# VHH binders against Testicular acid phosphatase (ACP4): the designs that were tried, part 39

Target 1, 367 residues: Testicular acid phosphatase (ACP4), of Homo sapiens (Human) (q9bzg2)
Amino acid sequence: LPEGPLVFVALVFRHGDRAPLASYPMDPHKEVASTLWPRGLGQLTTEGVRQQLELGRFLRSRYEAFLSPEYRREEVYIRSTDFDRTLESAQANLAGLFPEAAPGSPEARWRPIPVHTVPVAEDKLLRFPMRSCPRYHELLREATEAAEYQEALEGWTGFLSRLENFTGLSLVGEPLRRAWKVLDTLMCQQAHGLPLPAWASPDVLRTLAQISALDIGAHVGPPRAAEKAQLTGGILLNAILANFSRVQRLGLPLKMVMYSAHDSTLLALQGALGLYDGHTPPYAACLGFEFRKHLGNPAKDGGNVTVSLFYRNDSAHLPLPLSLPGCPAPCPLGRFYQLTAPARPPAHGVSCHGPYEAAIPPAPVVP
Key: E = the ipSAE of ESMFold2; O = the ipSAE of OpenDDE; V2 = 0.75 times the mean of E and O plus 0.25 times the DockQ between their complexes.

## First folded at step 22 (VHH; framework vhh_8h63_2)

Design r6 (from m3 with D102S Y103S F104S; at its last look DockQ between E and O 0.59; V2 from the best seeds 0.00; counts 0 for: pae E 4.5 > 2)
Fold by ESMFold2, look of step 22:
Structure r6 (fold): chain B 367 residues (1-367), chain A 120 residues (1-120)
Amino acid sequence: as target 1 above (367 residues)
Amino acid sequence: ELQLVESGGGLVQAGGSLTVSCAASGDEFSYYEMGWSRQAPGKERELVAEIYRGGSTYYADTVKGRFTISRDNAKNTLYLQMNSLKPEDTAMYYCAAGYEGSSSDEWDHWGQGTQVTVSG
């Protein structure tokens, strides 16, 4: 189906490269971490800034005909989780997307761009799940008590015992989540040219990745993937759709909403879309929602909107076009609503659901 | 590996005050998000308060204005000051720590708990 003009864009992206989130007890680099990671654990690195600037420049080029290179607050809204790395990633991205406003531009053109956020513990839109969500934890327990999960855990008993000896971590109780912390540390160190311990062979790293994939699958996949999504990525998906609906209903000039967030945010959203591919989104990965009018006779196709998805997970390649299962791209908006309905929270809400919030401010009440 | 030990629980009259403490050892305390959760007998554990590495805080609605979370990184200690205590605050209070991260909302380390009992 020939696509017409772009009318609205929603973007969700992961922060750039960062220092490790944690050290483990026997990490040979633990005692000098403040020297190796001068901004601190979990902080955005210089490479992370570069990746986000590159993403912003890609977005500038992609939306050259749709979005002015001049930042206009009525046309673009940026929301981030309340972490230094995601806030800084948004800023670096915006320097690429709006180069005239970027730091280092001539003083007459430089303009700070606001990045909005909410306190971490109150972020029901971008940080999933909330710690006080009993229903999600019940669903997760169902997945982790399943025979296939338990069989895999038992099959890794020998590996996990060796991992305790190599790392000094206690893995009792939560072995797979704590094993992921080891993988994160090793991958960050490797990406920055640090020598890995001899025990961290390619086979060990592969096993850690398999453990991570099982854990992610329990969080976003079957059983009850749609209900898990209603408590997680479906909330964000619902907000994206509601933002577009609001823009159209009120005739707002808003053209783009950007969400600076995390791999878990992207994974939850992919789960809600039925598009999780078994891989963790890399740094600066971007999932985009592009809303377009249909091309054709205005009388016949008037008012019809399609949604196209892209996933940029490798800056060396063109972004991947994605399609919802059951709706080849470009997907008519009505069909998109229908296919995603099981994964989106109902209007009256669900357990752990607060009122969903649009990324844009409510219309002012005129006195 | 981080170890957490709570103390300072006890019996207190309604309207009274109490401070519970959590001593941390075995790892760098300053890199952790910290929190207090509580569990009354026969009920599920619930989040009470959080404090992040930068010092910003969050409180459950049931304790806002009455409880204050704080940390002393030099002493590796987390505190919960509880004022205007009510009988429904009676619970085992657990100290918890997690690495700063968005991909997990679960705590990585828990203490054994300290009992707080509020009587009329």
Scores: ipSAE 0.319, ipTM 0.696, lowest interface PAE 4.5, mean pLDDT 85
Fold by OpenDDE, look of step 22:
Structure r6 (fold): chain B 367 residues (1-367), chain A 120 residues (1-120)
Amino acid sequence: as target 1 above (367 residues)
Amino acid sequence: ELQLVESGGGLVQAGGSLTVSCAASGDEFSYYEMGWSRQAPGKERELVAEIYRGGSTYYADTVKGRFTISRDNAKNTLYLQMNSLKPEDTAMYYCAAGYEGSSSDEWDHWGQGTQVTVSG
């Protein structure tokens, strides 16, 4: 069947470029961090703002025929995690998507767009993983205790020992996220033209990237990837689908839902979709869900709606079309539901405290 | 690295109150998400409370309404006010810190703990 009209879009994107989350004891740039990163560690940079503005402009072009030229509160809803870098990213993005939301002349033309958020401690939709979910940590432990993980880790003992000497950190026997943070610091510094220490060679960076990939794989991959997803990315996926369903059922004018979030958010969602590609989502990466209606027999086609996925991870190239494993694009919505059901929380919810504890209900839909 | 040192633990009678503190040093305190965990003998370590940079808080169901987590960034100090203490609250209480927003599954820094004992 020919592609029908676009009727709903959900977007999830990572914030723009940021300062390092942390330093390390032997960091040559540690003493001048306040100068290098004037807004503080972990905060959005001017480059980050630019990246998100560009993403917004891309989205404007992509959806020029779909969205109104001016912002309409009934048409577009934006939610962000409650972090400065994600909130600012949302604002920058919206300035690209809706130029009225950007500062202009005269100032009277400026129309700021609301970005919604919930307290970080209460955010069960966009923050993954959560310390408050012991069951997830049990599942993660299973992955990290597995032979494959341990064998890989053992292979890096010497590397981590050397890295300890270079950084002044304790890394051997510690969670791999500590090594990842070293990589984060180095990559941020390099991206901003700062010289790296001699020990931070391309080989060291590659090894750190591999270590990071192993760590991420444990979070979103096997074993028990689906169950992990039910407690993380599957929640967000379920919310996206529920929002579409609600909009269609009630005939609401809502056309787009946007989520400003983190790499971990995208990774969790990719995990739920079975689309983790072994790479950390770059700054301003955007995963999109496009819902289209088709004319046809609902009985034969599993409905008259299809879902198409795209992933923009490089501003220099077109977005990557993605296909859900087992469903060629565009994927009939019914099939999409069926294939993603194992990764989504059931209707009664999922328990973070084991089988004998109360289940956490599904995330609410956009009002 | 961020150093964490707990204090304020001790023996208290059931129904009593106690405040434990965590002094942070070596890094910018305000950059961290903070939390308290506890470990009772023979049990696994469990999350008690969290406080984020923006001040939002989380409490385990077992301590809701009785415990209050707070932070003073000017003093680089984390607090846990514990009221209506019960014998089952007896545990080593650990202060923990995590970097903002990268991963919220585990903590990056731990203190050595302070012992809280509640007598029946």
Scores: ipSAE 0.637, ipTM 0.843, lowest interface PAE 0.9, mean pLDDT 92
ESMFold2 (binder alone), look of step 22: mean pLDDT 81; pTM 0.824

## First folded at step 23 (VHH; framework vhh_8h63_2)

Design s1 (from r2 with D105E; at its last read DockQ between E and O 0.63; V2 from the best seeds 0.68)
Fold by OpenDDE, fold request of step 25:
Parts: C-alpha cells; sequence; structure tokens
Structure s1 (fold): chain B 367 residues (1-367), chain A 120 residues (1-120)
C-alpha cells in the first residue's frame, strides 16, 4: 500500500541519567555521597537533563512536519510518573521538543508545558501493580523456580559470594535484584567519572549484567510472558492502542501522547511486544509507535492503518526500526491487534487473584 | 544495609485497635517505598499496605478503611494503625522496603515480623 501520512504517535521514554539508588557498605564513595549527589540518591543529574533535552530536540526534528511548532494542548499530551526524575525528564524533553519551552527563551515568549501525573499509588499505567498482584508473583515464581533459572543461579553462587565480600551485602540466597542494585551503583559512579573499586572489573560488570538480564527475563520473558504482560506492559500497550482508536473514532486533534517513565516501564512494554533484547534500556531510551494511514483497500489487510515501531537507545545512532514478531514493518493495525492480543488485558480486565476475584479494569485513555 | 525491626504486635480483642511500628536503620529511610505484609497461619504472605516516598498510599481491599499506613522520615519509622481488628487479621506482620520507582517493583528488605493476634 502506498504510504500515507503520519496520523498518531505514542512515545515512551526512560528518564535521563540519575544518581545511584543506593550505596553499599563497602562503597569507597559512601561517605561523600551527599557531595557527589547533591540532589540525593535516585535523582536526575545535570547529564540526565541534557540527555532528555537532546531527546526532545531529536523528536522535534523527527516530527517537524507533523507537529505544530508551538505546543498545543489538543495535539500533544504528556504524562509522567510522579517522581522528580521523571517529571524533570519530561520537562527537559519538552524543552527540546518545543522552542517556546526551551532554555534561554525570552521571558515574554516562554511558556511552560504541562506535564500530567497521578499519585504513585494510583498509577496503573506507567507503574504496574507488581507488589500487590499475587498472580504476578505466582508467574514470577514459576520463572524463578524453573530449572533454567535455578541452574544459572547456582552457577553464580561463587560469584555472588565473592561479591558479598567486596560489597558487604548479603547476596547469596537473595533475589538477583540485589545484585542488580550493585551494578546500578557502579554504573552510575562510572558514568560520572568516579573510580570503581579494583574488584569491579569489566568481567565483574559483565557478569552482573548477565545476572540482571536473567532476572529481567524472568519478569518479562518466558514462561508465560504474555500473561505477565497482561498484568504489566500490556496495560500500557493497550492504552496506546485505545488512545489511537479513540482519536480516530472521534476525530480528535490529538497527535502525540508521551510517557515519561522508567526502565521497568520500557522493559515491560518490550516484554508485551516480544521485543526484549536482553539489554536494560539506557537513560533517555525512547520507544515509539507511529501510526500511518495508507491508501488502498482497507478491507484486505485489516484496515488502512499501519503501526511502525522504533527504538532510540543511542543518541549517536539512528533509531532502530523494530518489527513486531510475526508482522511485517510496517505492521497492519489489524494484524498488530491480533498479534498483541495475548499480551494485552482483555476488555473485561485481568485478575491479580484467582478466577473469583475482581478484575483490574483497563487503564484509562488519555483525556 | 537497611535493617528493619518491627514492634508493637500483641494480643487484641476483636474490634480493638493496635499500632505496629517498624524501625529502619542502616540507610536513608526516605529513599524507600515501604509496605506492610502479613502472613496468617497456613496462608501465603500478602501485601496489606504500601506507602511511597511522596506519601501516597495503597491498601488491600481486606484492610481498606480499617488500616492506615504512615511514615515518619525524621524518625526512620513506618507505622501501621490497625482499627476494627478481626480474627482474620491474625498474622505475622512484616515490614518491607524497596527502592523507589526503579526496576521492577519488589521489596528487597524485610523485618523479622511482629505477631498480631486478634481474639474473637
Amino acid sequence: as target 1 above (367 residues)
Amino acid sequence: ELQLVESGGGLVQAGGSLTVSCAASGSTFSYYEMGWSRQAPGKERELVAEIYSGGSTWYADTVKGRFTISRDNAKNTLYLQMNSLKPEDTAMYYCAAGYEGEYFEEFDHWGQGTQVTVSG
């Protein structure tokens, strides 16, 4: 089908660079953490702001012909998780996307762009009810108790034991996310030019990354990846599709929905799409959904709309075009719906409990 | 490493009230999302309440309207006020902590628990 115009875009991106979430007992930088990270642990850094500004500028260029030069509330909607680092990231991004919000704009022309959010406890779209969802825990247990996972874990016992000695943490017999936290701290420190301990060699970092990948895989991958997704990333996916449908059905002027979120948000979404690549989304990583109309017989391929996916995970390179497994790129919308249906919550919702428990309703559409 | 110590458990009559506390040490308390879980005899551990750094709260349906989770960051203490207690609330209550808003939402730290027994 001849390519038609871009009609709708949904973007999900991770916040920018941040301070470590935590330290560890034997961290050589522990005593000066307040100096190193003046805004506190887990907070967005200057680099993080820069990254998001750059992403916004990229988006401005990409959608120059699609978006109005000025922000229009009817055309663009942005939602963030209710965290300082994600809210600030959204603001920085928008500063790149719209000149009127850019740093250094004349005061007379400067316009702040609204970022929408909901209380953390109420956010069921960009944060997933993992802690409060027994069914998800069951699914996760199935993955972590599987022979493959256990075998891998057993293989790392010695490594984790050594790491305990280096860090002062208890890691053996503990969830692998604890090891991930060590990696997070080290990576943040390294990114900011801090010397790592001698024990934190490239090999150690590589191993930690592998451990993290295994753990992430348990969350978003087999077994029962689709069912996991229905409780997590599929919710967001469903919302994106629902927003598009609503916009088209009602002829709304909305062109773009943006979500400022976390690595876990992207990972969950990747899981829902079957596109987890074994890597943690870097700071300011952006997954995009581009909906285009095509000329032709809408009846043949499930309509005249296609969905194209892209993933920008490196500012030094072009975005990666992605293909939904089992669908060509661009993917006919009808086919897209069909292929992602197992990963999306059904219309009646999904239950975090047994079959007799109330279902979690679908995430609301963008107002 | 973050340490969590629960206290305040005990025997209470049905309809009564009890407050359990969790003292945190070893790390910056405010960086954690906190929760209370409980485990009744013969049942699986269940999350009953959660509080985030921003102060928003979540409650399980079984305790909603009766329990109140709160925190005092200055005291590094988490609280669970339990009102209108029922025999079904009898359980070991555990304090839990997880890092805020990153990775997959799980608790990484647990206390040893405090026993709450509600007599009929």
Scores: ipSAE 0.766, ipTM 0.896, lowest interface PAE 0.7, mean pLDDT 92
Fold by ESMFold2, fold request of step 25:
Structure s1 (fold): chain B 367 residues (1-367), chain A 120 residues (1-120)
Amino acid sequence: as target 1 above (367 residues)
Amino acid sequence: ELQLVESGGGLVQAGGSLTVSCAASGSTFSYYEMGWSRQAPGKERELVAEIYSGGSTWYADTVKGRFTISRDNAKNTLYLQMNSLKPEDTAMYYCAAGYEGEYFEEFDHWGQGTQVTVSG
């Protein structure tokens, strides 16, 4: 299908590099945390700021022909979860995306750009709180009790038992989130130049990554991936589609919506799209939805707008183009809507979240 | 490891009040999301309240307006103030902690529980 001009973009990105979380008992680097990460555990680092500025500059270049370098409030909406690291990531990103508005701009042209948020406990769009939803908890339990999951756990019992000895952390018979936390700590420390412990060989890291991939798959994938998505990533996916539908129906000038969020936000969205790739999204990873006018005969394709996806998971390489299963890019919007319907919540809402409310500012009321 | 120890449970008359508390060991308390769950005999564990590191709170509908969660990061202590208690609130109350905003937000630290019994 011939692709026409962009008409709307939605971006979902993970915050930048952060300080490690609270560590495991026998961590040899536990005492250096306060000196290496003086802003505190889990806080955005200087490297995280740099990564987000770089992402913003990538977005500036990618959308040069679509988006003015000047920020215009009617054209761009930015929403973040209410965490220091995601709010700061959004601000650093925007400094790259709108360089004329950035601090230190020539001729004192700096102008603040609003980043919207809601209290953490109220954020049903970006946070996806899993443990407050009994139906999701039931679906997760069924996935973790399935034979495939239990057979993998059995195969890792010896590994996990040895890891207990190295870390002082109880792991055998415990949720795999504990093993993920070991991996997360090792990766954060390595990224900041700390040597890995001798026991954290490449084989250990590979096994921890395999454990994480299985556990992520249980959270966002089969069995009943679509029902899990209705409670999680499908909510955001539905909001993205609804925002574009509203922009088109009301003729709004809005061109771009940006969501600054977390690894789980991206994982849940990938699960809803059937596009989880077996890896945790790296810092500043960005999943983009690009809506373009279809320049052919819309009646033959069921609509005059197409949706293309990209995933920027490595700043050293071009973004990966992604295709919805069953709809090679550029996917007609009507087919995109149809294929994603099982993963999106029904209009009457789901048990834990209820109906979606629009995130776009209301159009001005005509007197 | 973060260690959580609940206290303050007991027998209370219906309509009464009780505060349960949770002492945490370790210097990382302020970085955790904290919560209270309860389990009545023969029932599944139910999340009752959460408090995030920034102070945002959530309550189950069954306790909203009657229970208040709070934390004192200087004392490494989590509280649940329970007012207008009902016999249906009878349960073992568990303190829990998890790291917020990373991976899937499960609690991965639990206390041993403190019993709250509300008589009729």
Scores: ipSAE 0.644, ipTM 0.861, lowest interface PAE 1.2, mean pLDDT 87
ESMFold2, look of step 23: ipSAE 0.641; ipTM 0.852
ESMFold2 (binder alone), look of step 23: mean pLDDT 81; pTM 0.823
OpenDDE, look of step 23: ipSAE 0.751; ipTM 0.890
ESMFold2, look of step 24: ipSAE 0.617; ipTM 0.847
ESMFold2 (binder alone), look of step 24: mean pLDDT 81; pTM 0.820
OpenDDE, look of step 24: ipSAE 0.745; ipTM 0.887
ESMFold2, fold request of step 25: ipSAE 0.596, 0.609; ipTM 0.841, 0.844
ESMFold2 (binder alone), fold request of step 25: mean pLDDT 81, 81, 81; pTM 0.823, 0.824, 0.823
OpenDDE, fold request of step 25: ipSAE 0.754, 0.762; ipTM 0.888, 0.893
ESMFold2, last read: ipSAE 0.597, 0.608, 0.632; ipTM 0.836, 0.846, 0.852
ESMFold2 (binder alone), last read: mean pLDDT 81, 81, 81; pTM 0.822, 0.822, 0.824
OpenDDE, last read: ipSAE 0.752, 0.746, 0.766; ipTM 0.891, 0.887, 0.896

Design s2 (from r2 with F107W; at its last look DockQ between E and O 0.69; V2 from the best seeds 0.65)
Fold by ESMFold2, look of step 23:
Structure s2 (fold): chain B 367 residues (1-367), chain A 120 residues (1-120)
Amino acid sequence: as target 1 above (367 residues)
Amino acid sequence: ELQLVESGGGLVQAGGSLTVSCAASGSTFSYYEMGWSRQAPGKERELVAEIYSGGSTWYADTVKGRFTISRDNAKNTLYLQMNSLKPEDTAMYYCAAGYEGEYFDEWDHWGQGTQVTVSG
């Protein structure tokens, strides 16, 4: 189908590089952690700021013909989870996206840009609601109790036992996310030039990545991936589609919505789209939804609008174009609705353990 | 590795109050989301309350308005104040800790539990 001009963009991105979330007991770098990570565990690093500024500059260039370099509050809305690292990532990103508003530039007007958030306990849009949704927990148990998952877990018993000896963490018989924590710490340290422990060989790192991929697949993939998505990434997907629908119905000037969030936010969204690729989204990874006017015959399926997806997971390469299974890009909007419907919550909502009511989150508002 | 030890359970008359505590050691307490779950005889474990590292809270409908979760990061201690107790609140109460905001939020550490018994 012939491509037409952009009319709306939604962006979901992971925060930039951060300090490790925790240290494991026998971490050789544990005793110098306050020196290595002066802003504290889990906090955005200087490299994380650089990555987000770079992402913002990429977005500036990509949307040069679509967005004015001048920030206009009615055209752009930015929402973040309530974490320092995601709030700071959004700010750094916006300095790249709107360079004339960036602080400290003699050639640019300084102008603060609002980044909206909600309290962590209330964020049902961008947070993965694992612990407080009994239906999701039931679906996850089905996946983790399946023979395939248990056989893989049993096959790693020896590896996990050795990893316990190297790390001082209890891992055998424990959730696989504890092993992910070890990988996360090693990757954060390696990214900052720290030598890995001798036991953290390339083979160990690959096994940790395989363990993480299995566990991620249980969270966002089969069995019953669509039902899992209705409780997780489908909520955000629904909000993205609803934002566009509202913009069109009311003739609103809103052109772009940006979500500064986490790896799990992107993974859940990929799960809802059927596009999880077996990898954890790197820092500053960005999944984009581009809505374009269809220049073909509007009597055909999908009306006058198409949806294209891109995934920027490596700043050294062009973004990856993505296609929904069954709808090569550019996907007509009507087809996009049809194909994603099983993964999106139904109009009446879905039920979780209280106090969560099964409601689709409201569309973002422009103040 | 984070260690969690509950205390303060006991026998309480219906309508009474009780505070249970959870002492944490072996890691930085302030980076964790903390929660209380309970398990009554013959029933599955139920999440009762959560408190996030920034102080926001969540409560199950069955306890909302009667229970208060709080934390003291300087003392590495989590509390659950239970008021207007009912026989249905009788359970083993477990403290739990999880990492916020990365990967899939699940409980990573559990205490051994403290028994709360509410008599008619």
Scores: ipSAE 0.559, ipTM 0.816, lowest interface PAE 1.6, mean pLDDT 86
Fold by OpenDDE, look of step 23:
Structure s2 (fold): chain B 367 residues (1-367), chain A 120 residues (1-120)
Amino acid sequence: as target 1 above (367 residues)
Amino acid sequence: ELQLVESGGGLVQAGGSLTVSCAASGSTFSYYEMGWSRQAPGKERELVAEIYSGGSTWYADTVKGRFTISRDNAKNTLYLQMNSLKPEDTAMYYCAAGYEGEYFDEWDHWGQGTQVTVSG
């Protein structure tokens, strides 16, 4: 289909570079953490700010003809998880997207842009209520009890045992998130030029990455990937589609919705789309949905709208065009709905089942 | 490594009140999201309350209005105030901790639990 005019964009991005979330007992840098990370563990770094500013500038360039040069509250809506690093990331991003939002010269021209949020406990859109969803845990258990997972885990028992000795952590028989934590700490330290312990060799890091990939796969991949998505990434996907639908139906001037979130948000969304590639989204990674109108017979193709996906995971390269499995790029909207239906919650919501059977309502449409 | 130790469990009559505590050690307490789960005999473990680093809270419908989760970061301690207790609240209560807002929303650390028994 020939490309038509862009009419709506939804963006989901991970926050920028951050300090480690935690340390481990035998961490050689543990005692100087306050000096190394002056804003604290888990907080956005100056590099993180830079990355998001750059992403914002990229977005400005990409949508120069689409967005007004100045921020308009009726055209752009930004929501963030209620974390300092995601809120700050949103601010930095917006400073790139709308230069008026950046402190500068003259000061009188500075116009900060509002970033909307909800309390963490109430955020079912960008963080998903996994801890409170027994059904999700059942699905995860099924994945982790599968032969493939267990075989892989068994193969790493020796590795994890050695890692216990190096880190001082208990890892064998524990959730693989603990191993991921070690990787996170090491990667953050390395990214900021800190020497790694001798035991943290490239091979060890590679193995840790593989372990993490296995764990992530259990969350967003088979078995029952679609059902897992209905409880997580599919919620966000549904909200994005609903926003577009509402905007079109009501003729609203809203052009762009931006979500400042986490790696897990993107991973869940990738899972819902069937686009998880075994890699953790890097800092400031951005997944975009671009809705375009086409002139033609709406009856044949489920409408005159197409959806294009892109993934920017490297600032040194152009965004990667993505294709929904089973749909050409650009994907007719009707086809997009059909193919993603299994991964999206039904209209009545999805029940988490268990002793607390609370249905997860559809994500609210952005006002 | 983060260690969690629950305390305060015991026998209480229906309609009574009890506060259980969870002492955390070995890591920066304030960076964790915390929660209380319980497991009754023959039942699956269920989450009853969560508190996040920013202070927002979540409660299961079964305990909403009766239980209050709170934390004291200066004392590295998590609390669950339980009021209007019912026999159905009888369970082993577990303290859990998870990393703040990163990766998937799971618990990373668990305590050994404290037994709460509510007599009818």
Scores: ipSAE 0.717, ipTM 0.878, lowest interface PAE 0.8, mean pLDDT 92
ESMFold2 (binder alone), look of step 23: mean pLDDT 80; pTM 0.807

